VH-VL binders against Coenzyme F420H(2) oxidase (fprA). Designs and how they scored, part 12

Target 1, 148 residues: Coenzyme F420H(2) oxidase (fprA), of Methanobrevibacter arboriphilus (b1a7s3r263to410)
Amino acid sequence: VTIVYDTMHYSTQKMAHEIAEGIMAEGYDVEMFFLHEDERSEIVKSILDSKAIAIGAPTINDEPYPSIGDLMYYLKGLRFERTGIKRKAVTFGSMGGKGGTPASLGKDLGEYGFDVVDTCEVYYVPDEEENKACFKLGQKLVEEAKKI
Short names: E, the ipSAE of ESMFold2; O, the ipSAE of OpenDDE; V2, 0.75 times the mean of E and O plus 0.25 times the DockQ between their complexes.

## First folded at step 5 (VH-VL; framework fv_dargistotug)

Design c4 (from a9 with heavy chain T28E S109Y, light chain T31Y T53E H92K P95Y; at its last look DockQ between E and O 0.96; V2 from the best seeds 0.00; counts 0 for: pae E 2.3 > 2)
Fold by ESMFold2, look of step 5:
Structure c4 (fold): chain C 148 residues (1-148), chain A 120 residues (1-120), chain B 106 residues (1-106)
Amino acid sequence: as target 1 above (148 residues)
Amino acid sequence: QVQLVQSGSELKKPGASVKVSCKASGYEFTYYAMNWVRQAPGQGLEWMGWINTNTGNPTYAQGFTGRFVFSLDTSVSTAYLQISSLKAEDTAVYYCARSRYTYGYWFDYWGQGTLVTVSS
Amino acid sequence: DIQLTQSPSFLSASVGDRVTITCRASQGISYYLAWYQQKPGKAPKLLIYGASELQSGVPSRFSGSGSGTEFTLTISSLQPEDFATYYCQQLKSYYTFGGGTKVEIK
């Protein structure tokens, strides 16, 4: 499983790690990428090799896609629906206001050929229950990916 | 709150078996891996391996793949360490300690330790 | 496996002294290093994680530094309750512990 995230808040990083915990609790490995520190070509290669992905970005000033838009544009061009594998996906993020970035990312991924299983969105910093939700999101992603 | 309670001290003869329990409370048992650590009298800490509490799959450190078996009973949030064919050098305090599943995570809570003494 | 070498193995110091304990890894472990305190007859207690992050409830006189292969634990002003054995642990793979450093207070 490939997890890609970007954040101006440590909250999205915390969510990514908790999702990874859920994936690993199911006995599966995870590759994690932080968009600003990792090369896009390696991220796309990992996504192409994976049956499941998790993509996260914060909502800042009620604007979706503040720092992951180039990756999403690239994924749009790849037309994943034609690869013979309908990869599973989840989206996640933190918000400081209206929110909506996970839903917007999910809609876009669905249009790009992914089966978006669920989303997870938290206000500012995840609390204990929100951490559990992210953990379960990772477990759910694996469970859905097994159906392929 | 979070608590790991181990079974009591054991006195065994060489060749016998022992099963140490580690009962967890105060958290979701399957959200954390369970590690086992050995400390012989007057010696340092030695990591023995861990068990995935969700799948039951163990990972053993080098030297612990034969006579040492990790197992679980998730219905009572309990991890077990079984040592077979006990030898005198197995005399030690055995600790359980929880960690997250991903690498790089520390052991934040430990059991109180179980002294296993192997003597004729 | 990755070996950790702690130095010194033993030290004695006075209350108020600054104490530094070193941990060397046989290969690079990035910042995947933790420090534990163990008092006689007790389980180890986490002090520092991620090489430099102070665990909740640990006094601010404790600090950690380093990355790669060289790490230090510093106690800025030794207190009577700091008498203990200290262990480093690498968390990159197979979770090896250092040999320990016993700190005795004069």
Scores: ipSAE 0.463, ipTM 0.785, lowest interface PAE 2.3, mean pLDDT 85
Fold by OpenDDE, look of step 5:
Structure c4 (fold): chain C 148 residues (1-148), chain A 120 residues (1-120), chain B 106 residues (1-106)
Amino acid sequence: as target 1 above (148 residues)
Amino acid sequence: QVQLVQSGSELKKPGASVKVSCKASGYEFTYYAMNWVRQAPGQGLEWMGWINTNTGNPTYAQGFTGRFVFSLDTSVSTAYLQISSLKAEDTAVYYCARSRYTYGYWFDYWGQGTLVTVSS
Amino acid sequence: DIQLTQSPSFLSASVGDRVTITCRASQGISYYLAWYQQKPGKAPKLLIYGASELQSGVPSRFSGSGSGTEFTLTISSLQPEDFATYYCQQLKSYYTFGGGTKVEIK
């Protein structure tokens, strides 16, 4: 499973880690990538080798964080629907206002050939319950991935 | 509050078996992995391995395979360490400690430790 | 396996002293390093995680620094309750502990 995220104030990062925990709790391996630090080529390679992915980014100016757009544009061109498998996906993100990033990313991933199973969005810093929700999101992703 | 409470001290003879328990409370048991750490008298800490409290899958550190078995009873939020064919060198305090499932995370809560003494 | 070497193994100090303990890793572990304090007959207590993050409830006189292969735990002003054994732990590949540093009263 590949998790890719960017973050502004570490909230989305926290979500990513909780999702990873849920995935690991299910006995699946996780590769986590931070867009600000990791190379796109490695991220894409990991996604291609994964049955499931989690993509997250914060919302800024009522839009997904710009860095995630770069990745999404890359994924769009890869034509995952041609790979022969329908990878599972979840999207997540934090917001300080209206939000909408997870839904936006999910919509795009769906168009790219992924099966978006769920999304998660939190306001500002996730609380304990929201962290648990992210954990469970990871578990759900794995449960769906097992069906592939 | 998070608590890990371990079973009491054990005195065993060589060749015997012992089973140490670690009961967790104050949190969702399956949300965290459980680690086991050994500390021989006057010696340092040794990570023995950990068990996935959700799947029950154990991972053993090098040197702790064979005679050491991690197990669970999730119904009572308890992890177990069983040591078979006990040796004198197994004399130590054994700790359970909570961590996250991904690497990079620390041991934030520890049991109080269980002294296992192996003597003829 | 990644080995951690702590230095010194023993350290004598007085109350009020600045104490520095070093932990060296056999290979790069980035910031995947934690510090623990252990008093006789007690379980280890987490002090620092992520090489430099202070655990909640731990006095601010404790601090951690370093990255890669060399790390340091510092007690800015040693207090009576700080006499104990300290262990570093790498969190990058499985888990391993340093050999410990016993801080004794001078």
Scores: ipSAE 0.849, ipTM 0.933, lowest interface PAE 0.5, mean pLDDT 96
ESMFold2 (binder alone), look of step 5: mean pLDDT 94; pTM 0.954

Design c5 (from a9 with heavy chain T28D T55K S99G Y103F S109Y, light chain P95Y; at its last look DockQ between E and O 0.06; V2 from the best seeds 0.00; counts 0 for: pae O 13.1 > 2, placed apart)
Fold by ESMFold2, look of step 5:
Structure c5 (fold): chain C 148 residues (1-148), chain A 120 residues (1-120), chain B 106 residues (1-106)
Amino acid sequence: as target 1 above (148 residues)
Amino acid sequence: QVQLVQSGSELKKPGASVKVSCKASGYDFTYYAMNWVRQAPGQGLEWMGWINTNKGNPTYAQGFTGRFVFSLDTSVSTAYLQISSLKAEDTAVYYCARGRYTFGYWFDYWGQGTLVTVSS
Amino acid sequence: DIQLTQSPSFLSASVGDRVTITCRASQGISTYLAWYQQKPGKAPKLLIYGASTLQSGVPSRFSGSGSGTEFTLTISSLQPEDFATYYCQQLHSYYTFGGGTKVEIK
């Protein structure tokens, strides 16, 4: 499983880590990518080799953070619907305003050929229960991916 | 209130087996992994490996494959360490310690330790 | 397979002394290091994680520093309850412990 997120927000990083813990709890390995640190070609290669992905980004002025949009544009061009495999996906993020980034990313991934299983969005910093929800989201992603 | 309570001390002969228990309370048992650490008398700490508390899959450190078996009973939030074909060198205090599923996490809570003595 | 070398293995100090313990890793481990305190007959107690972050409830006289291969634990003013053995632990892969540093009353 491949997790891609931005590194600008501690909350989004924490959510990504908790999702990874949930995936590992189900006995599967995780490759984690920080959008600003890792090469886009390496990220895309990992996604192509994965049956499940998690994509996270914060919301800026109630729009997805621009750097994640570059990745999403790249994924659109790869036409995953033509692979014959409908990969599972979840989206996540933190927000300080209106939000909606996880839902928007999920809609886009669905159009790109992914089966978006669930989304998770928190206001500011995740509390204890929200951390556990992210853990369970990782478990759910693996559970759904096993159906492939 | 996070707590790890281990079974009592054991005195065994070489060649016997022992099973040490570690009962967890005060937290979601499957949210954390369980580690085992050995400390021989007068010696330092030695990580033995860990067990995935959700799936039951163990990972053993080098040197602990074979005679050492980790297991669990999630219905009572308990992890077990079984040592077979006991040798005098197995005399030690055995600790359970709570961690997460990735290696980057520290051990924030420990059991009180179980002394296993192997003597003929 | 990452070896940790603690130095010194033993030290004698008085209440109020500044104590420094070092831990050297055989390869780079970034900041994936923890420090533990262990008193006789007791389980280890976490003091510091991430090389420099104090665990909740640990007195501020304890501090940690370092990254890569060189790490230190410092006790700024030793108290009677600080006489113990201290262990470093690398968290990078397979959780190796250092050999320990015993701090005793001079």
Scores: ipSAE 0.444, ipTM 0.786, lowest interface PAE 2.4, mean pLDDT 86
Fold by OpenDDE, look of step 5:
Structure c5 (fold): chain C 148 residues (1-148), chain A 120 residues (1-120), chain B 106 residues (1-106)
Amino acid sequence: as target 1 above (148 residues)
Amino acid sequence: QVQLVQSGSELKKPGASVKVSCKASGYDFTYYAMNWVRQAPGQGLEWMGWINTNKGNPTYAQGFTGRFVFSLDTSVSTAYLQISSLKAEDTAVYYCARGRYTFGYWFDYWGQGTLVTVSS
Amino acid sequence: DIQLTQSPSFLSASVGDRVTITCRASQGISTYLAWYQQKPGKAPKLLIYGASTLQSGVPSRFSGSGSGTEFTLTISSLQPEDFATYYCQQLHSYYTFGGGTKVEIK
């Protein structure tokens, strides 16, 4: 499973870690990538090798954080839908206002041929309940990935 | 475990039609494309094309258009290859193979093959 | 279309030998190449993908290398069960196979 995220104030990062914990709790390996530190080519390679992915980014100005945009553009160009292969996906993100990033990313991934199974969005820093929700999101992703 | 089980051998006359089945199990059928590969007796492997198991769209390799039709029955996780107007040169073993994509497209699981013999 | 040329077409070797099979592409295909093993009356078996990545469950004596137009499959120490026909496949533009290399017992 590949997790890719960006973050502004480490909230989305915390979400990513909780998702990872949920995935690992189910016995699956996780490769986690931070967009500010990791190469896009390596991220894409990991995605191609994964049955499932989690993509997260904060919302800024009522839009997904710009850095996630270039990755989504990259994924779009790979034409996952052309090969007839589907992967499971979840999206997540933090917001300081209206939000909407997880839904936006999910829509795009769906168009790219992914099966988006669920999303998670938190306001500012995730609390204990929201962390648990992210953990469960990871578990759900794995349960769906087992079908592949 | 992943398995692809194909229908049995076929003996046909020239001009007849044949339909080969490939039943998948052990995974979600709609999550991996299915490929067809032909191998004439004593010859090499020939990729015939694939079918998108999610959308049902077939793609045929050059030389395998017209008489060759890929189809699906997703309710039973089965892919089909139909060959019409059979010719002697269609005599071959036909394989279905699950496709994987990692900076390229490769076949990780194969059916056992179906021999189609066309003889007058 | 991309053509793959394998060499040699036939190879005689003994158990324990180091065996190398070459696959040449008519144009650059980066690392978009796979190797398969096929035994008589059986379906092909995936050995290597991405030119050099070993498929899970395949013995480590098998290895692949190359990029662009020249690729090699190497068996470091040939085993009795390795006598078979080997095919390369390009994964760049459609998915055509090489002509095959039959590895026979000397």
Scores: ipSAE 0.000, ipTM 0.568, lowest interface PAE 13.1, mean pLDDT 91
ESMFold2 (binder alone), look of step 5: mean pLDDT 93; pTM 0.944

## First folded at step 6 (VH-VL; framework fv_dargistotug)

Design g0 (from c2 with heavy chain G99S; at its last fold request DockQ between E and O 0.92; V2 from the best seeds 0.76)
Fold by ESMFold2, look of step 6:
Structure g0 (fold): chain C 148 residues (1-148), chain A 120 residues (1-120), chain B 106 residues (1-106)
Amino acid sequence: as target 1 above (148 residues)
Amino acid sequence: QVQLVQSGSELKKPGASVKVSCKASGYDFTYYAMNWVRQAPGQGLEWMGWINTNTGNPTYAQGFTGRFVFSLDTSVSTAYLQISSLKAEDTAVYYCARSRYTYGYWFDYWGQGTLVTVSS
Amino acid sequence: DIQLTQSPSFLSASVGDRVTITCRASQGISTYLAWYQQKPGKAPKLLIYGASTLQSGVPSRFSGSGSGTEFTLTISSLQPEDFATYYCQQLHSYWTFGGGTKVEIK
């Protein structure tokens, strides 16, 4: 499973880590990528080798952070619906106001050929209950990916 | 309050078996992994391995892949260390300690330790 | 696989002294290092994680630094209750411990 995230506040990074913990709790390996530090070609290679992905981004002025948009455009071009494998996906993120980035990313991933299992969005910083929800989201992603 | 409570000291003969328990309380047992650490008298800490408390799948460190078995009973939030065919060199204090599932996380809570003495 | 070398193995110091303990890793481990204190007859207690972050309830005289292969635990002003053995632990791949540093107060 591949987790890709971007963050301006550490909240989305914390969510990504809790999702990874949930995946590992189910006995599966995770590759984690932070868009600002990791090379895009490596991220795409990991996604192509994965049955499941998690994509997270914070909301910036009620819009997704631009670096995630670049990745999403690239994923659109790969035409995953043509592979005959409908990979599983979740989206996640933090918000400071209006929000909606996980739902928007999920809609786009669905159009790109992914089966979007769930989304998770928190206000500012995840609390203990929200950390547990991210953990469970990782577990759910693995459970759905086993069906492929 | 997070607490790991281990079973009491054991005095055993060579060739016997022992089973050390580590009962967790004050947190969600399957949210954290459980580790076992050995410390022979006057010696340093030696990581023995860990068990995935959600799947029950153990991972053993080098040198602990034989006579040592990790197990658990999630219904009572308890992890177990079983040592078979005990030898004198197994005399040590055995600790349980929790971590998260991914590497990079530290051992924030430890059991009080269980002294296992193997004497002929 | 990853070896940790602590130095010194033994240290004798007076109350009020600045004490420095070094931990060297056989390969780069970023900041994935923790420090523990173990008093005689007791379980180890976490002092520092992430190479430099104090665990809650740990006195501010303890500090950690380093990254890559070189790490340091510092006690700025040694107190009588700091008599203990100190261990580093790498968190990068598996959870290997260093050999320990026994601190004796003169």
Scores: ipSAE 0.533, ipTM 0.809, lowest interface PAE 1.8, mean pLDDT 86
Fold by OpenDDE, fold request of step 10:
Structure g0 (fold): chain C 148 residues (1-148), chain A 120 residues (1-120), chain B 106 residues (1-106)
Amino acid sequence: as target 1 above (148 residues)
Amino acid sequence: QVQLVQSGSELKKPGASVKVSCKASGYDFTYYAMNWVRQAPGQGLEWMGWINTNTGNPTYAQGFTGRFVFSLDTSVSTAYLQISSLKAEDTAVYYCARSRYTYGYWFDYWGQGTLVTVSS
Amino acid sequence: DIQLTQSPSFLSASVGDRVTITCRASQGISTYLAWYQQKPGKAPKLLIYGASTLQSGVPSRFSGSGSGTEFTLTISSLQPEDFATYYCQQLHSYWTFGGGTKVEIK
C-alpha cells in the first residue's frame, strides 16, 4: 500500500500517519511519501507496485494544494486502467474553509482507473475522533484491496 | 486514563515455563501495538519484539525466537509473554509497553514490570 | 540492525550542574530518537521523542537535540530527582535502546 501526501500545517500529515496506522494494524506494509521530500519517480514506482493507494493534500483557495498537481498529472499519463488490475484508492485532506480536495482527487483517480472506495476530510487539526476515522479509513482500504 | 498492569513476580526452576500478563485499560486495545522489553539485573533495556493487537501476529527480535511466545486475549485487553525452557540467563524484569504500529513512534506507556527469577 | 552507543556510561554530577548525554547511531535515523528516564525498581519514563520534542509533563530543564547519527540529552540544571539512568531509543527501524547512562550524585 502506498500513501502520498502533502501538508501545509501538518494536519494532512497527521491524517496520513493515522491511515498508515490502520493499514499496519491490518498486517500490511505501507510506503509513505511526502511530496516535498520524495522523488516522483519513486512515488510512481511504489504506486505501480501497490494494489491500493491513499493520496492526500490540503485545500487552499478552494482548490487542492498545488503540489499534488504534478503527481496527479503523472498518474493520468500512466493509464492505470490498462494495467490489468483495478487498484483501490482513498483520498484525504484538511481544510481551513471550504473543502473539496479529497473529492477532487477521488474524481481524478476514478478517471485514471482506480476504484475510490472512500474519503476523509478534516477541518484544521484533526481531533481524536477524526484521527480514529483516518485509522479506520486505512483499515477499509486494506479490506477492499483484499478483494483484488 | 491509560494503564498497563502486569502480573506479579515469578520464581521458577530451570526448564520450567512462565507466562507473564499485561492488561491494558483506558484506551482502544487494538489501536495500539504492544511491545515487550527485557531488562536483566543491572543491565540495559532490550526490545524483545512486539505483537499486533489487531491481527495477533507477533514479531520477535533477534535473540528472542524459539522459547519466547507473544499472545493475546483481546476479550480482556491482555497481552501475554510466555517463556519456555527457562534458563538462569532469563532472570530479568520484563516490561510491556504500548506503541503505534508504524515506525517513528515511541513507547508512551509502560507496565510496571514483572520480575522473573530462574534459580535452582 | 541499528546500534546505539551512549556516552558516558556513568556520570557523576551535583545538583545545579548542566548535564549532557550523547547517543550515537550506527546509521542515519533522521530524528527518530527518543529518550527515557528510569529510576531503580521503576519502569522507564518517556522524556523526549522525535529527538527534540518534550513529552507533556516533563520539566523544561530537559531538552533533546540532534539528527542523523548524533543526539544529545541535556539537563540544564540537575535536580535531586534527576539522578537516574537515561536511555536513548531509535524509532527508525523496529526499536533498539542505547546502553544507558547512569547519572549519580557526586
Scores: ipSAE 0.886, ipTM 0.942, lowest interface PAE 0.4, mean pLDDT 96
ESMFold2 (binder alone), look of step 6: mean pLDDT 93; pTM 0.950
OpenDDE, look of step 6: ipSAE 0.882; ipTM 0.942
ESMFold2, look of step 7: ipSAE 0.507; ipTM 0.797
ESMFold2 (binder alone), look of step 7: mean pLDDT 93; pTM 0.948
OpenDDE, look of step 7: ipSAE 0.882; ipTM 0.941
ESMFold2, look of step 8: ipSAE 0.479; ipTM 0.788
ESMFold2 (binder alone), look of step 8: mean pLDDT 93; pTM 0.949
OpenDDE, look of step 8: ipSAE 0.857; ipTM 0.934
ESMFold2, look of step 9: ipSAE 0.504; ipTM 0.792
ESMFold2 (binder alone), look of step 9: mean pLDDT 93; pTM 0.949
OpenDDE, look of step 9: ipSAE 0.884; ipTM 0.942
ESMFold2, fold request of step 10: ipSAE 0.496, 0.442, 0.526; ipTM 0.798, 0.781, 0.806
ESMFold2 (binder alone), fold request of step 10: mean pLDDT 93, 92, 93; pTM 0.948, 0.947, 0.948
OpenDDE, fold request of step 10: ipSAE 0.886, 0.885; ipTM 0.942, 0.942

Design g1 (from g0 with heavy chain T30Y; at its last look DockQ between E and O 0.87; V2 from the best seeds 0.00; counts 0 for: pae E 2.1 > 2)
Fold by ESMFold2, look of step 6:
Structure g1 (fold): chain C 148 residues (1-148), chain A 120 residues (1-120), chain B 106 residues (1-106)
Amino acid sequence: as target 1 above (148 residues)
Amino acid sequence: QVQLVQSGSELKKPGASVKVSCKASGYDFYYYAMNWVRQAPGQGLEWMGWINTNTGNPTYAQGFTGRFVFSLDTSVSTAYLQISSLKAEDTAVYYCARSRYTYGYWFDYWGQGTLVTVSS
Amino acid sequence: DIQLTQSPSFLSASVGDRVTITCRASQGISTYLAWYQQKPGKAPKLLIYGASTLQSGVPSRFSGSGSGTEFTLTISSLQPEDFATYYCQQLHSYWTFGGGTKVEIK
């Protein structure tokens, strides 16, 4: 499983780590990528080798960070809908205002050929219940991916 | 409020077996893995392995793949270490310690330790 | 299969001394290292994780540094309650402990 995220105040990073915990609790390994530190080609290679992905970014004024947009544009161009594998996906993120980034990313991933099974969005920083929700999101992603 | 409470000390003869318990409380048992650590008298800490509390699958460190068995009873949030065919060299304090599932995480809470003494 | 070498194995010091303990890894482990304190008859207690991050409730006289293969734990001014054995732990590939450093009263 491949987790890709961008973050503003480390909230999305905390969510990504808790999702990874849920995945590993199910007995599966995780590759994690932070868009500011990792090369796009390695991220895409990991996604191509995975049956499941998690993509997260914070919301800024109704728009994701520009770097996540670059990745999404690249994924659109790869035509995942034609690969013969409908990979499972979840989206996640934090918001400081209106929000909606996980839903927007999910819609785009669905159009790109992914089966988006759930989303998770938190206000500012995740609390204890929201951390548990991210953990369970990771577990759900694995359970859905097993059906492939 | 997070607590790991281990069973009491054991005095055993060579060839016997022992089962050490580690009861967790104050947190959701499934959110953390359980590790076992051995410390012989006057010696350092030795990681024995861990058990995935969600799947029940154990992983044993090199040197602990024989007579040592990790198990769970999730209904009572308890992990177990069983040692069979006890040898004098098994005399040690055995600790349970929790971690997250991803490596890179530390052991934030430890049980109080269980002294197992094996004497002829 | 990452080995940790702690030095010294034994250290005699006085209250108020600056104490430095080193931990060397057999291969690069980035900053994936923790330090523990253990007093006789007690379970180990976490002091530092991520090589340099102080666990909550740990006095500021404790500090950690290093990356890659070389790491240090420093106690800036030794207190009576600091006489204990200290262990490093690599967090990079499962877990391994160093051999320990016993800090005793001179």
Scores: ipSAE 0.497, ipTM 0.804, lowest interface PAE 2.1, mean pLDDT 86
Fold by OpenDDE, look of step 6:
Structure g1 (fold): chain C 148 residues (1-148), chain A 120 residues (1-120), chain B 106 residues (1-106)
Amino acid sequence: as target 1 above (148 residues)
Amino acid sequence: QVQLVQSGSELKKPGASVKVSCKASGYDFYYYAMNWVRQAPGQGLEWMGWINTNTGNPTYAQGFTGRFVFSLDTSVSTAYLQISSLKAEDTAVYYCARSRYTYGYWFDYWGQGTLVTVSS
Amino acid sequence: DIQLTQSPSFLSASVGDRVTITCRASQGISTYLAWYQQKPGKAPKLLIYGASTLQSGVPSRFSGSGSGTEFTLTISSLQPEDFATYYCQQLHSYWTFGGGTKVEIK
């Protein structure tokens, strides 16, 4: 399972961490990438080798964080629908306003050939219940991935 | 409040078996892994392994395979350590301690420890 | 496996002293290092995690520093209740403890 995220104020990072915990709790390995530090080529390679992915980004100016746009553009060109595997996906992110990033990312991933199983969005900093929700999101992703 | 409460001291003969319990409370049992740590008299701490509280899958550290068995009763949020074919060198205090699964988390809460004495 | 070597194994000090304990890792572990305090007959107590983050409720006289392979726990002014055994723990690859450092009354 591959988790890719970016963050502005660590909220989306916290979400990514909880998702990873959920995945690990199910006994599956996780590769987590921070877009600010990791190379796109390595991220894509990991995605290609994964049956499930989680992509997260905060909302800025009512749009997904720009760094995630770069990745999404790359994923679009790879034509995952032609790989013969319909990978499972979840999207997540934090927002300080209108939001909509997870839904937007989910829509795009769906068009790229992924099966988006769920999304999670939090306002500002995730509270304890929202963290648990992210944990559950990770578990759900694994449960769906088992069906592949 | 988070608590890990372990079963009481045990006195066993060589070759016998012992089962130590660790009951968790004050938190959701499924969100944390449970670790076991051994401490022989006057010695340091030894990580024995951990158990996945969701799957029940145990992971044993080197040196703690075979006679050591981790198990769960999730209905009562309890983890168990069973030691079979006890030896004198198994005499130690055994601790349970919770952790998370990822990113190198620490042991933030510990049981009070269970002394297991193996003597003929 | 990653080995941790603590030094010294024993340390005699007086109340008010500045105490420094070192933990050396056999390989780089970034900041995946925790410190515990253990008193006789009691379970270990978490003091520091992430090499330098003080656990809630722990006195500010305790501090941790280091990264990679060299780490230190410092007690700025030793108090009577600080006489105990201290352990470092690597969190990088599963878990491993150092051999411990017993801080005794001089």
Scores: ipSAE 0.831, ipTM 0.924, lowest interface PAE 0.5, mean pLDDT 96
ESMFold2 (binder alone), look of step 6: mean pLDDT 93; pTM 0.951

